# Ledger of designs, part 22: VH-VL binders against Calcium homeostasis endoplasmic reticulum protein (CHERP)

Target 1, 141 residues: Calcium homeostasis endoplasmic reticulum protein (CHERP), of Homo sapiens (Human) (q8iwx8r149to289)
Amino acid sequence: ETQLDMNEFDNLLQPIIDTCTKDAISAGKNWMFSNAKSPPHCELMAGHLRNRITADGAHFELRLHLIYLINDVLHHCQRKQARELLAALQKVVVPIYCTSFLAVEEDKQQKIARLLQLWEKNGYFDDSIIQQLQSPALGLG
Key: E = the ipSAE of ESMFold2; O = the ipSAE of OpenDDE; V2 = 0.75 times the mean of E and O plus 0.25 times the DockQ between their complexes.

## First folded at step 16 (VH-VL; framework fv_patecibart)

Design z1 (from y2 with heavy chain Y108W; at its last look DockQ between E and O 0.67; V2 from the best seeds 0.00; counts 0 for: pae E 4.1 > 2)
Fold by ESMFold2, look of step 16:
Structure z1 (fold): chain C 141 residues (1-141), chain A 122 residues (1-122), chain B 107 residues (1-107)
Amino acid sequence: as target 1 above (141 residues)
Amino acid sequence: QVTLKESGPTLVKPTQTLTLTCTFSGFSLSEYGVGVAWIRQPPGKALEWLAHIYWDDDKRYYPALKNRLTITKDTSKNQVVLTMTNMDPVDTATYYCAHTWGSEGYYWFDYWGQGTLVTVSS
Amino acid sequence: EIVLTQSPDFQSVTPKEKVTITCRASQSIGDYIHWYQQKPDQYPKLLIKYASQSFEGVPSRFSGSGSGTDFTLTINSLEAEDAATYYCHQSESLPWTFGQGTKVEIK
């Protein structure tokens, strides 16, 4: 089935946005893995995260906390060899990271940049993507 | 630079309650992903994880010791406290606190305190 | 709970020779195994995370391998400062557990 219940997904994302607890992140991650049935399913959920994070007017906590969810999913994709979900996230990570990084000042940028360091050394993304993430203004255009 | 240090009594009598404090610097328990764990090591024996507390105040305990352990934090003082009730000579060990970081908070122990030896004897 | 069994318990090794330490898990833990070095200075020090990823500042002579249930820590050319006890640790599921340790001494 290509259809995903995005209302259910958003209901799981809201506690992550609000409080970012371990249980909230785990629930969102588990939903994503349970629904990663095919490449189109993976692309729908990755695209939904991109849309929420890059929306005009999305506030810092929403963007940051959903990037934390993405970080946890990337870790588990590599460990579990979930190649299709990883590939879907690779397609959207540049606008997600770069929009969020450029929307805030240096202090908050450091919180996001710490995750880039981890992503780089863990090899989640190819050199072209990493270069774009390292130069956020160039990554968006 | 991340540092941790254990403090508390070095001698405890059987049946008494042990209270240990971990004082740390270089991180805050209000930061996403941060946790502090307690691990012990009886002399000449293996390491044993005891308890863990996270930035969101979630707490985890080694199941066989759950009814004897309490872990708490004071974020304003950069401290974590472990209490262990009904001490027995088999609980003689070096007690360590350690830092963890992770999106789920369960990863490896990257920074450790130097440890404090607690002896339980009459 | 997941039991980690290390082999051997003890090795006495001449300098510059290769040291191999194994850790066997009682059930599959993927790559959720980590290695620590504990020198006579009394606190453990992280060497390897996720079976094979070196922690920062760890000399290149240390390496790790394996997945599932069988894991290996290797010291390719033993140095005098490597005399220590080595522990594996699994973080796949609670309770987190350690192996019993492998003591490495210089002949």
Scores: ipSAE 0.229, ipTM 0.694, lowest interface PAE 4.1, mean pLDDT 88
Fold by OpenDDE, look of step 16:
Structure z1 (fold): chain C 141 residues (1-141), chain A 122 residues (1-122), chain B 107 residues (1-107)
Amino acid sequence: as target 1 above (141 residues)
Amino acid sequence: QVTLKESGPTLVKPTQTLTLTCTFSGFSLSEYGVGVAWIRQPPGKALEWLAHIYWDDDKRYYPALKNRLTITKDTSKNQVVLTMTNMDPVDTATYYCAHTWGSEGYYWFDYWGQGTLVTVSS
Amino acid sequence: EIVLTQSPDFQSVTPKEKVTITCRASQSIGDYIHWYQQKPDQYPKLLIKYASQSFEGVPSRFSGSGSGTDFTLTINSLEAEDAATYYCHQSESLPWTFGQGTKVEIK
């Protein structure tokens, strides 16, 4: 099994962070799916996103734009029945969402909360995950 | 609450340029996943997609009409403008603007304006 | 472009009867099809997205199914208020296209 090039991943994440264009997000998504060859790879990618998003000092746009990537990936996972990648994202979505949500003021929280609504409506996550996301302060443990 | 409203001339002469403005509220065209589309419907006929503008200012047009169509946005005014050149009586239709949203670029039209009937006649 | 062909073009149905409208795509579009209802002199309203997901506020009697090329919109028990023209719409590929519409009238 080949190792993932996380530098390559970061190079794709940067334009998502900086521009938040649909093409940039699509490129990141496609890379993730092309490299979702095993559960460990899925977890590595998901873990990397978690680390980037939850890092101390990460600015709001970085967090938000990468969460948009996650949203596209979730959408694609559901439609393509990519269960392994979806499972990997389920393991990291709570700290990603909760950290991002709690780090900003209400006006920005709304932008993040809209994604939760979408995730709930689309059934991306189990109820237990959704409940944690609905209570960010508790979600972080 | 999402609302959209089309405005512009309701009568256009052949060969003239049509300019329609979509004024909306309840959303921002700077938000991820958001778009605004123009769809028209000739009297008694089916719906026809014309153009779409994305939150990142990317634009798409119906190919057969691409050379006649221009779509632009003013996010600060919550407006999207459609121009269509060289109008012909066959272009007589109700023109709608619609809110769109979608992941991965797959969109549906979830909210519509009331539409504005544009008649092309000499 | 992807052509969507609806069937039938017209239905006259007695209230409480089941209505079935089909939409066939000229090529596979997965589930990237959406259904709209348009009543006379009104704007189209979204009913179903992604073949089977009901939009908010849509009565439970409306349902959608299908994948690939063949799709169906079903009204389980037709109400008088359901008299309208129904359109399918694909968003799998540009240009986005609509079916020709199916007009449902109350008998």
Scores: ipSAE 0.814, ipTM 0.923, lowest interface PAE 0.6, mean pLDDT 95
ESMFold2 (binder alone), look of step 16: mean pLDDT 92; pTM 0.940

Design z2 (from y2 with heavy chain G102Y; at its last look DockQ between E and O 0.69; V2 from the best seeds 0.00; counts 0 for: pae E 4.2 > 2)
Fold by OpenDDE, look of step 16:
Structure z2 (fold): chain C 141 residues (1-141), chain A 122 residues (1-122), chain B 107 residues (1-107)
Amino acid sequence: as target 1 above (141 residues)
Amino acid sequence: QVTLKESGPTLVKPTQTLTLTCTFSGFSLSEYGVGVAWIRQPPGKALEWLAHIYWDDDKRYYPALKNRLTITKDTSKNQVVLTMTNMDPVDTATYYCAHTWYSEGYYYFDYWGQGTLVTVSS
Amino acid sequence: EIVLTQSPDFQSVTPKEKVTITCRASQSIGDYIHWYQQKPDQYPKLLIKYASQSFEGVPSRFSGSGSGTDFTLTINSLEAEDAATYYCHQSESLPWTFGQGTKVEIK
């Protein structure tokens, strides 16, 4: 099994963070799926996103834009029945969402909350996860 | 709640330029995944997509009409403008603007304006 | 461009009967097909997204199915208010295109 180049991943994440264009997000998504060859790789990618998003010094746009990437990936996982990557993301989505939500003011919280609504609507996560996301303060445990 | 409303002239002479404005509320065209499209429908005929603008200011046009179409956005005013040059009677139609949701490069029209009938006649 | 062909163009149906509308794409579009309802003198309204996902507020009697090139919109039990023209729409590739429409009238 080949090792993932996380620097390459970061190089794709940076344009997403800086510009939030659909092309940048698409490139990141495609890279993730191209490298989702095993459960460990899926976990590594998901964990990396979690680490970047939940970092103490992470600014709001970084968190939000990467969550947008996650949203696109979730959508693709559902459509393509990519269960391994989906499972990996399910393990990290609560700390990602809750940390991002609690770190900002109400006006910015709404932007993040819109994603939760979308996730609920699309059924990306089970009820247990959704309940945690609906209560960010409790979700972090 | 998402709302859209088309405004502009309802009568245009042949060869003139049509300018339509879509004023919307309930969303921002600066938000991820958001777009606005223009679709027209000649009387008694099917729907035809014309143009689309994304939150990242990317623009797409129907190829056959690309040279006649320009779509722009003013995020601060929550407006999208469509211009169509060299209007012809065949361009007589109800023109709609619609909210779109973008995901993975794909979209659908989830909210529509009421439409505005534009008649091209001398 | 991808051509969407609906069938039939028109049908008159008795209330409570099942209505089936088909949409065929000139090439595979996965599930990037959407259905709209347009009642007379009204704007189109989204019914089904991504072939089978009901949009908010859409009655349960409406359903969609299909993948690849062949898609179906079904009204399980037609109601009087369902008299309308229905359009399929593909978003798989540019330019985005619609079917020619299927007009459903109440008999």
Scores: ipSAE 0.526, ipTM 0.865, lowest interface PAE 1.0, mean pLDDT 94
Fold by ESMFold2, look of step 16:
Structure z2 (fold): chain C 141 residues (1-141), chain A 122 residues (1-122), chain B 107 residues (1-107)
Amino acid sequence: as target 1 above (141 residues)
Amino acid sequence: QVTLKESGPTLVKPTQTLTLTCTFSGFSLSEYGVGVAWIRQPPGKALEWLAHIYWDDDKRYYPALKNRLTITKDTSKNQVVLTMTNMDPVDTATYYCAHTWYSEGYYYFDYWGQGTLVTVSS
Amino acid sequence: EIVLTQSPDFQSVTPKEKVTITCRASQSIGDYIHWYQQKPDQYPKLLIKYASQSFEGVPSRFSGSGSGTDFTLTINSLEAEDAATYYCHQSESLPWTFGQGTKVEIK
């Protein structure tokens, strides 16, 4: 009973990966909210993003742009009180952030670290998750 | 820390074109979510949003002024430029640039420049 | 375009008393309202975002409330440095618009 059209999801993710425009992000976000019908649906979406972002050989552009999608979704979860989708993203954010941070040099790391500053300021995650994100090697270990 | 600073002429004659530059630091317009807006305030009057530009080069203008305004960015210089054609004394105002963070329907201006007064008179 | 009407246009208030400023939208805007403080000859500063969420560094005496079309900014106990003009700003739809302002001064 827990089914999602992952081909449709990937078709919406590809423009985000390629161009990362407001319209592309909005389309991916809208799909996620329209399909966030239950906790298992939310976990499937969040797990799919984790799998794409943490895959061996994923290009930095892919990782960064999909993290930007996650950032937009987190913002809207807070405004829409989408607790189940927020909870699903909270379960995957540590591997997503820490893998992406550790894979690149300082100048690219700073692009990712800016998002952590915003996430802390906006209160998307509890102190335990924030501590893991602040220490990426420890967060994965 | 995020900072913005407006620069350009402070006196313009009617019919001339105004060009204002916003120079900023602490963020980049090449990164997701970031935008810069222009807002003006005639002396003693309310704030008026004029235009904004986002990281993906999406541009929006106040509709009644759309034919007079052009907004562009130079991400390598951390600059945004606003031009406004056919200036009139009614356009006398302090012009501000401000930082915005894109989210669908959720725009607020969290950091502002100090503003520059532009007077339009003969 | 969405018109924001603030009330009152002006109020003179004794120190330590409560200040209430209202903003009414010409159509429903959910909680997409933001409040700014502008002291004389200064740039505006963000106080409250999304109707009720305080921006960082804003004193706790400032609070916001409301949803839909009717919004309120409250200064619980007015201090001398709070003398300023206050603006509401809607971000529900373009064009973004501001209220006409409410000037608050110390009596």
Scores: ipSAE 0.223, ipTM 0.701, lowest interface PAE 4.2, mean pLDDT 89
ESMFold2 (binder alone), look of step 16: mean pLDDT 92; pTM 0.933

Design z3 (from y2 with heavy chain E104Y, light chain S28D; at its last look DockQ between E and O 0.68; V2 from the best seeds 0.00; counts 0 for: pae E 4.0 > 2)
Fold by ESMFold2, look of step 16:
Structure z3 (fold): chain C 141 residues (1-141), chain A 122 residues (1-122), chain B 107 residues (1-107)
Amino acid sequence: as target 1 above (141 residues)
Amino acid sequence: QVTLKESGPTLVKPTQTLTLTCTFSGFSLSEYGVGVAWIRQPPGKALEWLAHIYWDDDKRYYPALKNRLTITKDTSKNQVVLTMTNMDPVDTATYYCAHTWGSYGYYYFDYWGQGTLVTVSS
Amino acid sequence: EIVLTQSPDFQSVTPKEKVTITCRASQDIGDYIHWYQQKPDQYPKLLIKYASQSFEGVPSRFSGSGSGTDFTLTINSLEAEDAATYYCHQSESLPWTFGQGTKVEIK
């Protein structure tokens, strides 16, 4: 019922991790939209990204580049009114953002924080989620 | 604080090549999602998009002018350069550079330079 | 190439009255339309992005609406400082194009 080709997904994620070009981002995004067939499918994709990004020892560039993919997907979810995929990403964004923010020094934190500014302006998340993102240590508990 | 400023000659003779420099601060063209565009406006006429350069060096040009335009960037100097060959009096316009930022697809021009008027006459 | 046609070309409007400017696209562009204000100081300023989203610092009297091919910029209560030329701009497809402009003056 709820099956996704996670090897195919990871093969599309690797160029994003390595080079983060617009074509690599687009390929990952297109795969996610093509496979967003039900709420459980959306939750599997979002959970996979969370697991990759929050893994202990994940390299910062991996975390940052996959957050850039999430940012592009959030934009297109809002334009396409893909409510189920948006909701799935909303459920995982706090651990993704907060873990990545807390793992690095101020210079790298600023790269991530610029995305929060964009997310606030575009209204992807309600006030509760935004408050957690603004206070990363409190957002994780 | 994002700022952009155009510089270059204000008077150009027909057939010459125009070189305009956009110098900016408050962002870097090495950053994901950042771009700079050039837009012109002939006196009393509408705005015309000319060219755009992305952070990953991808370049786009208005098709009818593609063979006359070159856009380049120098990330270490915070500059974008536009060259336009074979200038003609019809190219007389105010030339603007503008910033773009966001998810892939540079959808709007959020910050603009003050513009520089370039007059093409003999 | 997508042509954007604005209407009217010119409006003279009494202060505090409503201004309506339309922009029609030659093809369906979803909501990828943006509105700019250009005063006599010559450089344009972004007002509305994605048909209806206000840019930061823009007065609430400015609003946008529409989808597909028909779009509207509204100034609910015209102020003297709003006398300007207004442009729509589409970013759905390259080449990115602008409307011909609508000049708004105080009557």
Scores: ipSAE 0.196, ipTM 0.704, lowest interface PAE 4.0, mean pLDDT 89
Fold by OpenDDE, look of step 16:
Structure z3 (fold): chain C 141 residues (1-141), chain A 122 residues (1-122), chain B 107 residues (1-107)
Amino acid sequence: as target 1 above (141 residues)
Amino acid sequence: QVTLKESGPTLVKPTQTLTLTCTFSGFSLSEYGVGVAWIRQPPGKALEWLAHIYWDDDKRYYPALKNRLTITKDTSKNQVVLTMTNMDPVDTATYYCAHTWGSYGYYYFDYWGQGTLVTVSS
Amino acid sequence: EIVLTQSPDFQSVTPKEKVTITCRASQDIGDYIHWYQQKPDQYPKLLIKYASQSFEGVPSRFSGSGSGTDFTLTINSLEAEDAATYYCHQSESLPWTFGQGTKVEIK
């Protein structure tokens, strides 16, 4: 298999982090879908997002904006029946959400929590994952 | 709780410009995925989407009316303004503003204003 | 633009009967179809999003189904308060468009 260019991915993530525009998010999303050719590639992308988002030095906007990307990807995975990419994201969503949630104050937590509500309503994840997300402190334990 | 309310003139003369303001609460148009759309409905007729503005200030218009429509936002005032030039009696309708969410795919109108009837007449 | 055609345009139904409204898209729109209810002299209200997902507060008697080009809104047991015009709406591509509406009256 052809190796993914993670630098290229990072170059697309940066505008998302900095501007959080619809176009930037869309570009990142499209790149992910275009490179979701195998389960290993899906896991590599998902793992990369996890690493970026959960990094100790990551600021709130970075985490939030990349979670927005994940949200868009989740939406399209469901719409397009992209099961492999969805499965990969399901493996990393708990540490991503919980780390981001616990790292900020209540006012910012609400922004992240809104996504959880959306994820619940849309049925992106199994109940077991949702339960972990509903209890961030336990989710990381 | 999300609320929207349309305001502006209810009577416009032909060829004049209509300016409608949507004042909303319960959300911020600076937040990811948030948008506001304008939809109109002539009396006894179907709904027609007119314009949409995104949180990132991107704008979309109904193509057939694009040259007549301008949508803008003032995030600090929680307002979205729609202008429509060269009004004609055929443009008589109830005009709604509505809340939307999502960068792509979530373009349903989950919350609406009550609408304002705009009559175009000499 | 994508054209949505609803059927029927009008129907008069006895309370407790099942109501079925169809919406046909001129092209494949996946599940990017949404349904609204508009009662006389009121603003439209979202009922169903993405073909089959009920919006908050919507009674369980309302349901949606379909994918691709053919979609259905069903009222399992019509209540008097359900007298309204129902619209389908597609958000698959711009411009966003609505069906012509289906008026449901109570006998």
Scores: ipSAE 0.576, ipTM 0.877, lowest interface PAE 0.8, mean pLDDT 94
ESMFold2 (binder alone), look of step 16: mean pLDDT 95; pTM 0.960

Design z4 (from y2 with heavy chain S30E E31Y; at its last look DockQ between E and O 0.54; V2 from the best seeds 0.00; counts 0 for: pae E 4.4 > 2)
Fold by OpenDDE, look of step 16:
Structure z4 (fold): chain C 141 residues (1-141), chain A 122 residues (1-122), chain B 107 residues (1-107)
Amino acid sequence: as target 1 above (141 residues)
Amino acid sequence: QVTLKESGPTLVKPTQTLTLTCTFSGFSLEYYGVGVAWIRQPPGKALEWLAHIYWDDDKRYYPALKNRLTITKDTSKNQVVLTMTNMDPVDTATYYCAHTWGSEGYYYFDYWGQGTLVTVSS
Amino acid sequence: EIVLTQSPDFQSVTPKEKVTITCRASQSIGDYIHWYQQKPDQYPKLLIKYASQSFEGVPSRFSGSGSGTDFTLTINSLEAEDAATYYCHQSESLPWTFGQGTKVEIK
C-alpha cells in the first residue's frame, strides 16, 4: 500500500489556514477523498488533522479553518456514503471540537458552536458523539 | 429564524439603474458556508439566478448579465445590495434574495424573501 | 451553461394520485440538483436538496431520486395543497440554472 504524503497534505492545509477560501478548502477535501483508499489512510488523515488542530500552539484560526475542512469532508462523506473516512473522522471529532472550543473566549466559541449545530442538523454523528460535543469540558475527560 | 426581505424601487425607467437591498436576520454573512443570492422571475416565467455573494467575499454573476450586475454586502447591517444597470422592460420581474448554504459551497437556496416586483416602464 | 429540461410542462392530477416530474440535465451534474415548490403568488420553497435529501418540514410524500443527468421528483399521494409549479435547480457549475418548471394542478 502506498504511503500518504503528509507533507503534501500540509501544503494543502496551509492555504486553508491562511486564507480560508472555499477553493482552498475544496482542494483539501478533494485531496483527502483522493487518498481515502483504505481505512488506515483515512485514519492517518483524520489523525493528522487532530494533531494539527489540538496542538498546544495552534491558534484559533488554524483550528477553526481546519474544522471547516472537516465539515466539508463530513458533508461529502454523507452524500457519497464514504463510510471509512466518516468513521475515521468520528474518532477524532470530539477532541478536535472540545479542544478548540475550550481554548477560546465566548465570542469565538460561538463560531465553533455553529459547526456543532450544523452537524446535529445534518446527522453526521450519532447521539453519543453529539452529547460529548455538547459538553466540551466533559468531552475531553 | 432566517428571514430575508427585499427593498427598493418597484418602478424603474428604461436605461436607469436598479438598486435592490436585501435585509436579512437569523444569520450572518460571516458564517462559514453562508451566502446570499439574487434570483428573478419574470411574470409567468421561470426562475433565473442573477448573482451570489459568498462568506469569503467572492462574487459570482450570471455571465450574460455580468456587465450590468454588482453585488455587495454590508455584514454589519446584514444587508446585501444588488445593482443592475441599463434596465429594460425585459428585466421586469419579481426579484428575490435568498439565503444560500452548503458545505463544499453554496448549492441550494434554503430561505427566500417574499420578493419584490420591479416593473421597467417608460 | 447547463440546461435543465423538465417534463412535463404541465399536468392535471386527481388528489391521491402519484405525481412524477423529471428533470434532465444537458450534462452530468452528479447529485447537485435541488427541487423547489412555488405556489401561486408565493416565493419558491426548497423541497429536496442534492437529488434525494428532503429539506426540513417537507412532507414525506415528497421524494427525489436520480444521478448524473436524469432526476425525478415524486409526490407519492398528491394533496390539494400541492398545486404548484415545481422547479429543478443545478448547482454543479456556474451559472446556476433552473428548469423551466412543471405546473401541477388539481383536478
Scores: ipSAE 0.644, ipTM 0.894, lowest interface PAE 0.9, mean pLDDT 95
Fold by ESMFold2, look of step 16:
Structure z4 (fold): chain C 141 residues (1-141), chain A 122 residues (1-122), chain B 107 residues (1-107)
Amino acid sequence: as target 1 above (141 residues)
Amino acid sequence: QVTLKESGPTLVKPTQTLTLTCTFSGFSLEYYGVGVAWIRQPPGKALEWLAHIYWDDDKRYYPALKNRLTITKDTSKNQVVLTMTNMDPVDTATYYCAHTWGSEGYYYFDYWGQGTLVTVSS
Amino acid sequence: EIVLTQSPDFQSVTPKEKVTITCRASQSIGDYIHWYQQKPDQYPKLLIKYASQSFEGVPSRFSGSGSGTDFTLTINSLEAEDAATYYCHQSESLPWTFGQGTKVEIK
C-alpha cells in the first residue's frame, strides 16, 4: 500500500517553511518516520521534498528550511538504522542541494555549504554523491 | 575554524549578579541544530552543565539553578550571554561556553572556550 | 536526574599500557553518551560521541564501546600526553549530566 496523505505532509511542511522552529522540524520528521512503512513510501516522501525544493518558483527560505528538515531526518535515519528512508533521501539529495546552491549569491551559498560539511563529516553519502555536491553545476548534469 | 571565548568579571561579591559573555566565530546561531551551552567547574571538581540556548531560541537550564540563570543570544554579534543572580562563594568556578550540534536532545559539546575563573568573595 | 558513575576515580599507569575507564548510568541512555579529555589547566576536548564514534582528529588509540547503562573508554597504548582527567556525559535526557571524572596519571 503506497498511499500517503500529501495534504497532511504539506500542512506540516508549511510551518517549517514559514518559521523553521525546532517544534516544526520535529513534527515533520516524526510524520516522515511514522509513514516510512516501505521503500515505496520512503521514495514518495523523498520525491515530494525534492519536487517542492527544486520547483522553479521556490524561494530560498523554502529551500533552506526544507533542507534543514532533511538534515535532521538524515541524522535520525543513521542513528535509528532507517536504511530505506536514508536510501530514498540519498537518491534526491544531489538535485536538492545543487539547485538550491546555484540559485543564490555567495552569502546564502555559505549557509548551504555548511550543511555539506556536516554531511561529509557524518558520512551520510558515498564519495560519488559528495563529489557531485561539491561541484553543483556538474551535479545537475 | 570554530572558536569561543568567555569574557566578564573575574571577581564578584556575594549576592551580586554575574554576567558572562561568550563571543564566538566559525558558526552562527541562525543555523539549524546549532547551540551554545554554559558549563562550570569548581576548582578540583567535576563539570556541571548550567544552561543551553538553541538556534531557535529554545532555552534550557539546570533545574536547581533555573531561578538564578538567564541565557540570551545576539545572533548579529555572535554572542551568548549568561546571567546568574545571587552569587555565593560556592559558585566560585571556571565558567566555559561550548558549541553544540544536535537535534532535540542529542547534544554533545564539540568545541569549548578557554574558560574564565570567577571568584566569589567578599 | 541520570547519575553517571565512573570507575576508577584515579589510575596511575605506565606508558604503553592499556587504560580502561568505565561509566555506568543510573538508567538506560541508549548510546547517548560522550567522552571528554581534560588535560591539566586546559578546557575539555571531545574524544568520543555516541558511545563509540571517534571525533575528528582524535588519535586511533582512543575508542569507546557500550550501550544502555554500561560504557567503556579505552586507550590502547597510553602515551605521556594522555595524562588527563576523563569525563563521560549523557545527553539522553535533561538535565544533561557528567560523570565525576577519572584522573589518569603517568607512572
Scores: ipSAE 0.141, ipTM 0.699, lowest interface PAE 4.4, mean pLDDT 89
ESMFold2 (binder alone), look of step 16: mean pLDDT 95; pTM 0.961

